# Designs tried in a protein design chat: VH-VL binders against s5sc42. Part 39

Target 1, 176 residues: s5sc42
Amino acid sequence: MTVDALSNADNQDLRDNFIANRFLSHEAKLLDQRRFTEWLDLLDDEIRYIVPLRLMALDFDREVRADSFHINDGKVNLKVRAKRSSVSSGWGETPPSRTLRLVGSVMTDRIDQEGVLEVESAVIIYRQRAAIGQGDVLAFRRTDWLRIDGGTVKLLKRVALLTDASLATPNLAIFL
Below, E stands for the ipSAE of ESMFold2; O stands for the ipSAE of OpenDDE; V2 stands for 0.75 times the mean of E and O plus 0.25 times the DockQ between their complexes.

## First folded at step 21 (VH-VL; framework fv_cixutumumab)

Design b3 (at its last look DockQ between E and O 0.46; V2 from the best seeds 0.00; counts 0 for: pae E 2.2 > 2)
Fold by ESMFold2, look of step 21:
Structure b3 (fold): chain C 176 residues (1-176), chain A 125 residues (1-125), chain B 108 residues (1-108)
Amino acid sequence: as target 1 above (176 residues)
Amino acid sequence: EVQLVQSGAEVKKPGSSVKVSCKASGYTFTSYTISWVRQAPGQGLEWMGAIIPIYDIENYAQKFQGRVTITADKSTSTAYMELSSLRSEDTAVYYCARDSGWYEDYTSPYYMDVWGKGTTVTVSS
Amino acid sequence: SSELTQDPAVSVALGQTVRITCQGDSLRSYYATWYQQKPGQAPILVIYGQNNRPSGIPDRFSGSSSGNTASLTITGAQAEDEADYYCNSRDSSSDHLVFGGGTKLTVL
């Protein structure tokens, strides 16, 4: 790899990366602080939020759909999930998890859709539930598509690929 | 005895609006979604939209976006569907149904286990 | 596409077995739900999930699915089974529900 003088294309790549890092950092802060109304405002009305299942070899009598998802949400389903996360009765008497999100390894690319930025990142979420007394770590890669329109940046699509196959529950209590 | 009781038949002129009510009884209203489904004469079932009363979150099929308004009154356990700018193709029977789905995940089936008897809306000059 | 496709009509002889099919890309991800509707009546739930029958539905009704296709099977069809049958599923590309066009079952 070379570190030659920057062109106009290199400057656009730098600006894109800055926009993506600011957006993802801001989003992570909102989610960690449980500011779900503000988080929903970051979402495009046509959002697709996808956490696919992977292939598994299972030996049992009941069938699992081959093209299955942990999560396959649009804006309506994300509003429902956010509302459930905001009320304690939605998840029993258990207090909500405390989280800290670290988003890094951010790479951006302009795609053949005007005003849309494709963003790859690596995410680590430390989650601690006070009742349990210990925390755990969720680690995954995700791809985000950000719509940039004037001064507004919105999340148009997210695909998060979980690295831990043991976390297979389709009812995740936190956003990825 | 779970029941959904709908308002009576209506005859409307093109360009007007109609509001159909659906009163629920025999179950906890805020524990289920209410879906609205219509059926034009001689045609199939068409999902119009739904409301999740506990959160006051509505969901509209694309075809009806901008013309349909679905609301719920938790104090009377009643859902409403209002369709505006009526045209002749809106002549149909309109059903409300209790829906078990809360739009969660792939393992949660969506099914409507209790239906109202339907409300006939006729749009004619 | 998100459309659910059903044959418009199917006939079965009394006592024979019939399958009513429903096809669509969304059925790769979501189970079909099946409704029966007789003339002048509201639909009734027949099968949901993989193969669950609500109370009051005879065990001659069963459901199955593979790939993008779901099927409602009636073994030993009876005159009372003559009706329209609709499949319904979550649309895999939205938060919406979608119905198939319906299949008119005639028992001969």
Scores: ipSAE 0.544, ipTM 0.814, lowest interface PAE 2.2, mean pLDDT 85
Fold by OpenDDE, look of step 21:
Structure b3 (fold): chain C 176 residues (1-176), chain A 125 residues (1-125), chain B 108 residues (1-108)
Amino acid sequence: as target 1 above (176 residues)
Amino acid sequence: EVQLVQSGAEVKKPGSSVKVSCKASGYTFTSYTISWVRQAPGQGLEWMGAIIPIYDIENYAQKFQGRVTITADKSTSTAYMELSSLRSEDTAVYYCARDSGWYEDYTSPYYMDVWGKGTTVTVSS
Amino acid sequence: SSELTQDPAVSVALGQTVRITCQGDSLRSYYATWYQQKPGQAPILVIYGQNNRPSGIPDRFSGSSSGNTASLTITGAQAEDEADYYCNSRDSSSDHLVFGGGTKLTVL
């Protein structure tokens, strides 16, 4: 990577990166605070939330299948998950997990689709499941597509790829 | 026995609204989704929308957005579908169905395993 | 929204095997659900998931999928199998439910 490539960002690039970081940081805060109603408001009506299934393979290029997912949800399913998480019922984690989300390595790029910003990031989530005991860490990279329209920013699409391929579905009771 | 009992036939004028009821029995009402499907005479099945009673979440087909309202009364285990601004093209049999969807993740199969007998709605001037 | 397409009509001789196929992009992501409907009756669930039959549905009914297609197969068609068959799935883009146009099966 050349110095010019690293330093040749224009004002738009800087703004995009700023917007992306602020958006994702705010999102993380909402989720950590279990403010799911407000989180849902960050989602575009056409949101697609995807967590691919990573398969164990000798070749990393073969680990991700296009037809296998932990999660592949639209807005309605995300609402359901949010409600499920917000209620202290037998359906979710009891007690609810406490989380701390760190979003970093944010890179932005304008794509051909007008008004859409592509954002790559790395995320670490510390999760404490019980009042006593060791928490666990979820680490993943994700690509987000943010819709920027008239001064508003919405999450249009998210693809989160878990680093840990052995993670069971029940461990994904939190939003990534 | 699991069953869905729907309200009786309706005859409506254009521009009016109709509200069809669907009373569920034989199962836990809040454990399933209720979908509404209609069928015009001689035509195919058309999904209108659904409600997840336990969470009061609705999902509407784009075609009916703004014109259909689906509600659920958990105390009576009854779902309702209200369609406004009726037109002749809305003449159809309207079905409610118990829907397995929306409660589980991507891997969960979707099906409507219990259907009401349908409610005939006729829109004519 | 995504569309599911079916042949409007198919025929099968009594005792023979027939396959009704549904095609659409949503089928790449979701299994098809199949319903049988006879005149004047509500639809009946016959196949869901990859190949699940509800209680009461004969084992001659089976389901399969490939690519953007799903198929309902009746192995050994009976006279009572004459009906309309509808495929259904979730729209992968909107999470709306979509029905195919239906296939009228005639048993000869």
Scores: ipSAE 0.669, ipTM 0.858, lowest interface PAE 0.9, mean pLDDT 90
ESMFold2 (binder alone), look of step 21: mean pLDDT 90; pTM 0.934

Design b4 (at its last look DockQ between E and O 0.58; V2 from the best seeds 0.00; counts 0 for: pae E 2.1 > 2)
Fold by OpenDDE, look of step 21:
Structure b4 (fold): chain C 176 residues (1-176), chain A 125 residues (1-125), chain B 108 residues (1-108)
Amino acid sequence: as target 1 above (176 residues)
Amino acid sequence: EVQLVQSGAEVKKPGSSVKVSCKASGYTFTSYTISWVRQAPGQGLEWMGGIIPIYDIENYAQKFQGRVTITADKSTSTAYMELSSLRSEDTAVYYCARDSGWYQDSYSPYYMDVWGKGTTVTVSS
Amino acid sequence: SSELTQDPAVSVALGQTVRITCQGDSLRSYYATWYQQKPGQAPILVIYGQNNRPSGIPDRFSGSSSGNTASLTITGAQAEDEADYYCNSRDSSSDHLVFGGGTKLTVL
């Protein structure tokens, strides 16, 4: 990679990257602290939250299909998931998982859609399910689309692709 | 026996509102969702929306956004559907149904396994 | 929103096999749910998921899916199977549910 490619960012690029990092870091903190109500407030009303299935294929590029998902939810269903995670009974994890989210490798790009910032990132989530036992690690890359409007930033769309083709546990049960 | 008992037939004027009730029994009300589906005379089924009583979360079809309100009373195990600004096209049988939930992954089955007998709503001048 | 399409009417001879098909983009991502409705009655769940039958539904009813299609198959149609059949699925682009237009099955 050329020096020019690395250093040719203008002030807007720097601001965009700053906004993206702050937004995603804040989001991660909210989720780690199980502040789901506040997390939901970060979501655009038109949010589309997608976690595709990674299918086993001979060709790496064919592993991701657009028609198969772990999650494909709008805001209503995300509210449901948030509520389920917030309660310790019945439908969610009991006890709830403790998580630590690390967001890195953040890259931003302005797209053709006005007021929308495309953000790529890599995420590691450490998850401890029980008081005793070894936690597990989720690793994935994601693309986020942030709506910047009127001084506010909302998550408009997220596509998170798990690195592992199969989950160690059948229940994801956390937000990525 | 699991059943949903709906309120009786309604005759309404255009511009008015109607509120249909659906009382659930024979199961834990908060373990399922309730969906509302209507059917105009000689027409097909149309999903209007639903509610997850335990979380008080509603979901509405786009067509009815702003005009329909779905609520649930956990104390009485009763769901309600209120439709406002009625027009002749709203003349239909309105069903409530026990809903397995729409907040699942692509491989989780969805179904409405228990239906009310329907409530006829007639909108006429 | 996404739509599901069904043939408005199909016929089958008594004892023969008929397949009712539903088509839509949502079916690429979600299973179809099938309902039977007879005149003056509420719909009845007959098939859900990959191929699940509720209790009380005869084993002659089965479900399948391929690509953007889902099918309800009645193997050995009986006179009482004459009814309207509706497919149902989740919209892949929203949190909404959608029904097909319904198929009127006539048993000859």
Scores: ipSAE 0.621, ipTM 0.847, lowest interface PAE 1.0, mean pLDDT 90
Fold by ESMFold2, look of step 21:
Structure b4 (fold): chain C 176 residues (1-176), chain A 125 residues (1-125), chain B 108 residues (1-108)
Amino acid sequence: as target 1 above (176 residues)
Amino acid sequence: EVQLVQSGAEVKKPGSSVKVSCKASGYTFTSYTISWVRQAPGQGLEWMGGIIPIYDIENYAQKFQGRVTITADKSTSTAYMELSSLRSEDTAVYYCARDSGWYQDSYSPYYMDVWGKGTTVTVSS
Amino acid sequence: SSELTQDPAVSVALGQTVRITCQGDSLRSYYATWYQQKPGQAPILVIYGQNNRPSGIPDRFSGSSSGNTASLTITGAQAEDEADYYCNSRDSSSDHLVFGGGTKLTVL
């Protein structure tokens, strides 16, 4: 890697990275605040939200199978998941988990699809359950495709690769 | 006795719309999803879409988006399917079915366990 | 491929075993569900999940899956088993459901 003098291509790269960071940071805040209706407004109507199954193997390049999924949702199924996550807690029920999402290692690339930005990031989610007291950490890499249309940015596709292939089903109850 | 009772046969002209009703009884309407499936003469089954009455969330097959509207009335335990801009190719039997929910994960199998008897819609010029 | 493929027709001698197959990429992730339909009637659920039979379905009906293929097996075929059989599953490319084209079973 070198640090070269800035060009027109470098300025576009800077703008792309700013857009991606702003979008992902805003999304993370909405999800941490459980603002699911507003989060759904960030989603393109043609969204694909994918969490592949991971097979345990010594060869990391062959651990992921694109034809097998923990989650494989479009916008309709994400609306259902959001509605189920919006369960009102009474005073006699365990409160929902608290989360803090850290999104980093953001890299952007323009692809041959006009108005679409490919974004790679690393994500760490800290989750605190009230009944347990001690939280846990979910870490994964994520590839996002953002559609940029007239100043509006929408999530078109997400692929989240969970770091731990043996993760229990409860970790799939939160949005990645 | 769980039943889905559909409205009667319809004869329609091209370009018009049809609205088929599906009245549920014998179970808690908001505990299940309703799907709509059609079958043209001599052809196979084709899923059109469905609705989750408790959330009022619809799901439409791509082929029918823009032409189909599925609704539910929780107070009467009745689902409706309306198909617009009818063509001769829309001549079919239209079924409603109670189902387990298309939205469930891979650990919860999808199935339609109770079916209406079907509503024949004939589109002729 | 997000479609479910079934052979259009299959025959079995009375009392023999037959297997009706359904193939599609979605079956790697989702169960196939099987329906029986006799002429002029609504479909009836016969197998769902890995191998669950609803009440009233004889135990000669069973289901299995491997890879991208699901199978409905009838071990002692009877005359009343003559019908169309459809597989159904979630489409792995959408939130939609898909039916196979159907298999006409003839009991000879």
Scores: ipSAE 0.517, ipTM 0.795, lowest interface PAE 2.1, mean pLDDT 85
ESMFold2 (binder alone), look of step 21: mean pLDDT 89; pTM 0.930

Design b5 (at its last read DockQ between E and O 0.77; V2 from the best seeds 0.77)
Fold by ESMFold2, fold request of step 22:
Structure b5 (fold): chain C 176 residues (1-176), chain A 125 residues (1-125), chain B 108 residues (1-108)
Amino acid sequence: as target 1 above (176 residues)
Amino acid sequence: EVQLVQSGAEVKKPGSSVKVSCKASGYTFTSYTISWVRQAPGQGLEWMGGIIPIYDIENYAQKFQGRVTITADKSTSTAYMELSSLRSEDTAVYYCARDSGWYQDYTSPYYMDVWGKGTTVTVSS
Amino acid sequence: SSELTQDPAVSVALGQTVRITCQGDSLRSYYATWYQQKPGQAPILVIYGQNNRPSGIPDRFSGSSSGNTASLTITGAQAEDEADYYCNSRDSSSDHLVFGGGTKLTVL
């Protein structure tokens, strides 16, 4: 391949990838350290946070809607979910899982919504559940929309699709 | 016996505010959420918002954002709804209801199982 | 997705079966909850989840759903079933709840 000077479009793509990698790495660190108040500050007030529940190949009770969600939250419901994760009772595992998040394969695209960056990534979460059990790995792809306004970056939307390993766990206990 | 007792009827002028109380008894106040629902004369039910007393987290329907304030006093097991900048179309019966939590996902069904008797608010000069 | 649509009125003869329907995009993701309201009274819960009846609700009340439509069925309608019926659901596009416009059931 030939290596020529980068165009202005190439330079914007490089800057966008840098911004996305920094944002997602910072978010992963906050979540792994359970710093939920700081994590909530990364979220746009109009956020939609979506983790669909895929039931087409699973044997579930008939009480579950076909288009159901593990998570379908705006800012208010994410505050509730974060609060429940922080206390002794509520949503999530007791004791809470220890996690290590790796975010990679980051691809960015500027879309026709001004100031919004579409980001695709692959995510691996090592999760150590209860002290007796072995850890497991959650692996998935997700799409994030980041709003860039002045010098600030906020998460505007997330769609995460879980792998087959997590489809038999109808009560997801961690953020993706 | 689980009960929600609301404050009495109010007559208000346009531009003023109203604060309706909802006193809970017969259950652990912090184990449930409280929703506020109104019904204008001859109209249907309209969800206004609610509060999770244990977390002190409010949720407001978009139509009322900026005009409604919902609070809870855990020490008295009482929720409050205050609606400001009243106009004639705010004339309605205002209900509080105990609910299972609007924030829950497919693993927990949502419902409002205990309702107050309603507070009539009339906005006129 | 935020709108739940109900027919404004429906009639049933004493002892016959009636269905009250509720339609909306959010019902693909969330079950409808059903409330009964008689004149001058607060609503009462009659059906929640797929087909759960609270204590004290007669077994002639049942719920069902398919696609974007939920139904409240009353088999063997009684005079005391004459009321307004509201469906309610989580809005699938927000953190909010939404009610249908209500259906007035007349028992003939």
Scores: ipSAE 0.691, ipTM 0.871, lowest interface PAE 1.1, mean pLDDT 86
Fold by OpenDDE, last read:
Structure b5 (fold): chain C 176 residues (1-176), chain A 125 residues (1-125), chain B 108 residues (1-108)
Amino acid sequence: as target 1 above (176 residues)
Amino acid sequence: EVQLVQSGAEVKKPGSSVKVSCKASGYTFTSYTISWVRQAPGQGLEWMGGIIPIYDIENYAQKFQGRVTITADKSTSTAYMELSSLRSEDTAVYYCARDSGWYQDYTSPYYMDVWGKGTTVTVSS
Amino acid sequence: SSELTQDPAVSVALGQTVRITCQGDSLRSYYATWYQQKPGQAPILVIYGQNNRPSGIPDRFSGSSSGNTASLTITGAQAEDEADYYCNSRDSSSDHLVFGGGTKLTVL
């Protein structure tokens, strides 16, 4: 990798990176504070939220299962997940777990799709479950596609790939 | 006995609206979801949308978005489907069905295990 | 929206085995659900999940899946099995449900 490649940032790149960092940081804050209604408002109506299953493979390119998902949701299903997390109807953890989300290594790139910003990031989520015990950590990389339209920014698509492939629970009770 | 009882047949003019009811009994209404499926004469089954009564969350097929409204009254265990701007092509039997939830994970099977008897809606000038 | 396709009509001799197949990309990710419908009646759930039968459904009905296909098999077809059969699944590209076009089964 060349110095030019590493430092190849112009004013637009700086702005894009700033927008992406602010957006994702704000999102993380909302989720950590369980402000799900506001979080849902950050989502584009055409949102596709994908968390594929990951397998241990000798070939890195074969680690991702294209047909199996922890999450493969549109906005309706995401609303359902949000409701489940917010209500004490027995569908969620009681009391709910506490989370701290750290978003870093943010890189942005303009793609051919007009008004869409591609954003790569690394995320660490510390989760303290309701039960007395040691908290756990979720680590993953994700690619986000942000729709920038009319001065507004919304999450259009997210693909999050869990670093730990040992997670066998198909139903994630947490947003990534 | 688990059953869904639907409202009676409807005859409507083009451009009007129809509201079909589906009363559930024999189970906890808020423990399941309700889907609406229609079938035009001699045609196949077509999913229109559904509702999760406990959360008041609706889901609509793209074809019917903006024209269909699905609601649920938890106090009466009744689901409703209202279709507006009726056309001749909307002539069909409309079914409500109890389903396992379309929002479940990929390992959880989806099914509609209880069906109403259907409501015939005829749209004619 | 993903589509599910199935043959519009199939025939089977009395007592023989018939397989009705449904095909679609969603079936790579989700199970197919099968419904039986006779004229003038509401659909009846016959198979769901990997191979689950509701109470009251004869054991001659079974389900299977492979790749982007799902199949309903009737082993030892009876006259009363003559009906329309529909496959159903979640859409892998949306939050919607999709039906196949239906298969009319004739028992000869």
Scores: ipSAE 0.847, ipTM 0.939, lowest interface PAE 0.6, mean pLDDT 92
ESMFold2, look of step 21: ipSAE 0.596; ipTM 0.835
ESMFold2 (binder alone), look of step 21: mean pLDDT 90; pTM 0.933
OpenDDE, look of step 21: ipSAE 0.552; ipTM 0.827
ESMFold2, fold request of step 22: ipSAE 0.643, 0.626; ipTM 0.860, 0.846
ESMFold2 (binder alone), fold request of step 22: mean pLDDT 89, 90, 89; pTM 0.931, 0.931, 0.931
OpenDDE, fold request of step 22: ipSAE 0.845, 0.845, 0.846; ipTM 0.939, 0.940, 0.940
ESMFold2, last read: ipSAE 0.683, 0.600, 0.641; ipTM 0.873, 0.841, 0.857
ESMFold2 (binder alone), last read: mean pLDDT 90, 90, 89; pTM 0.933, 0.932, 0.929
OpenDDE, last read: ipSAE 0.842, 0.846; ipTM 0.939, 0.939

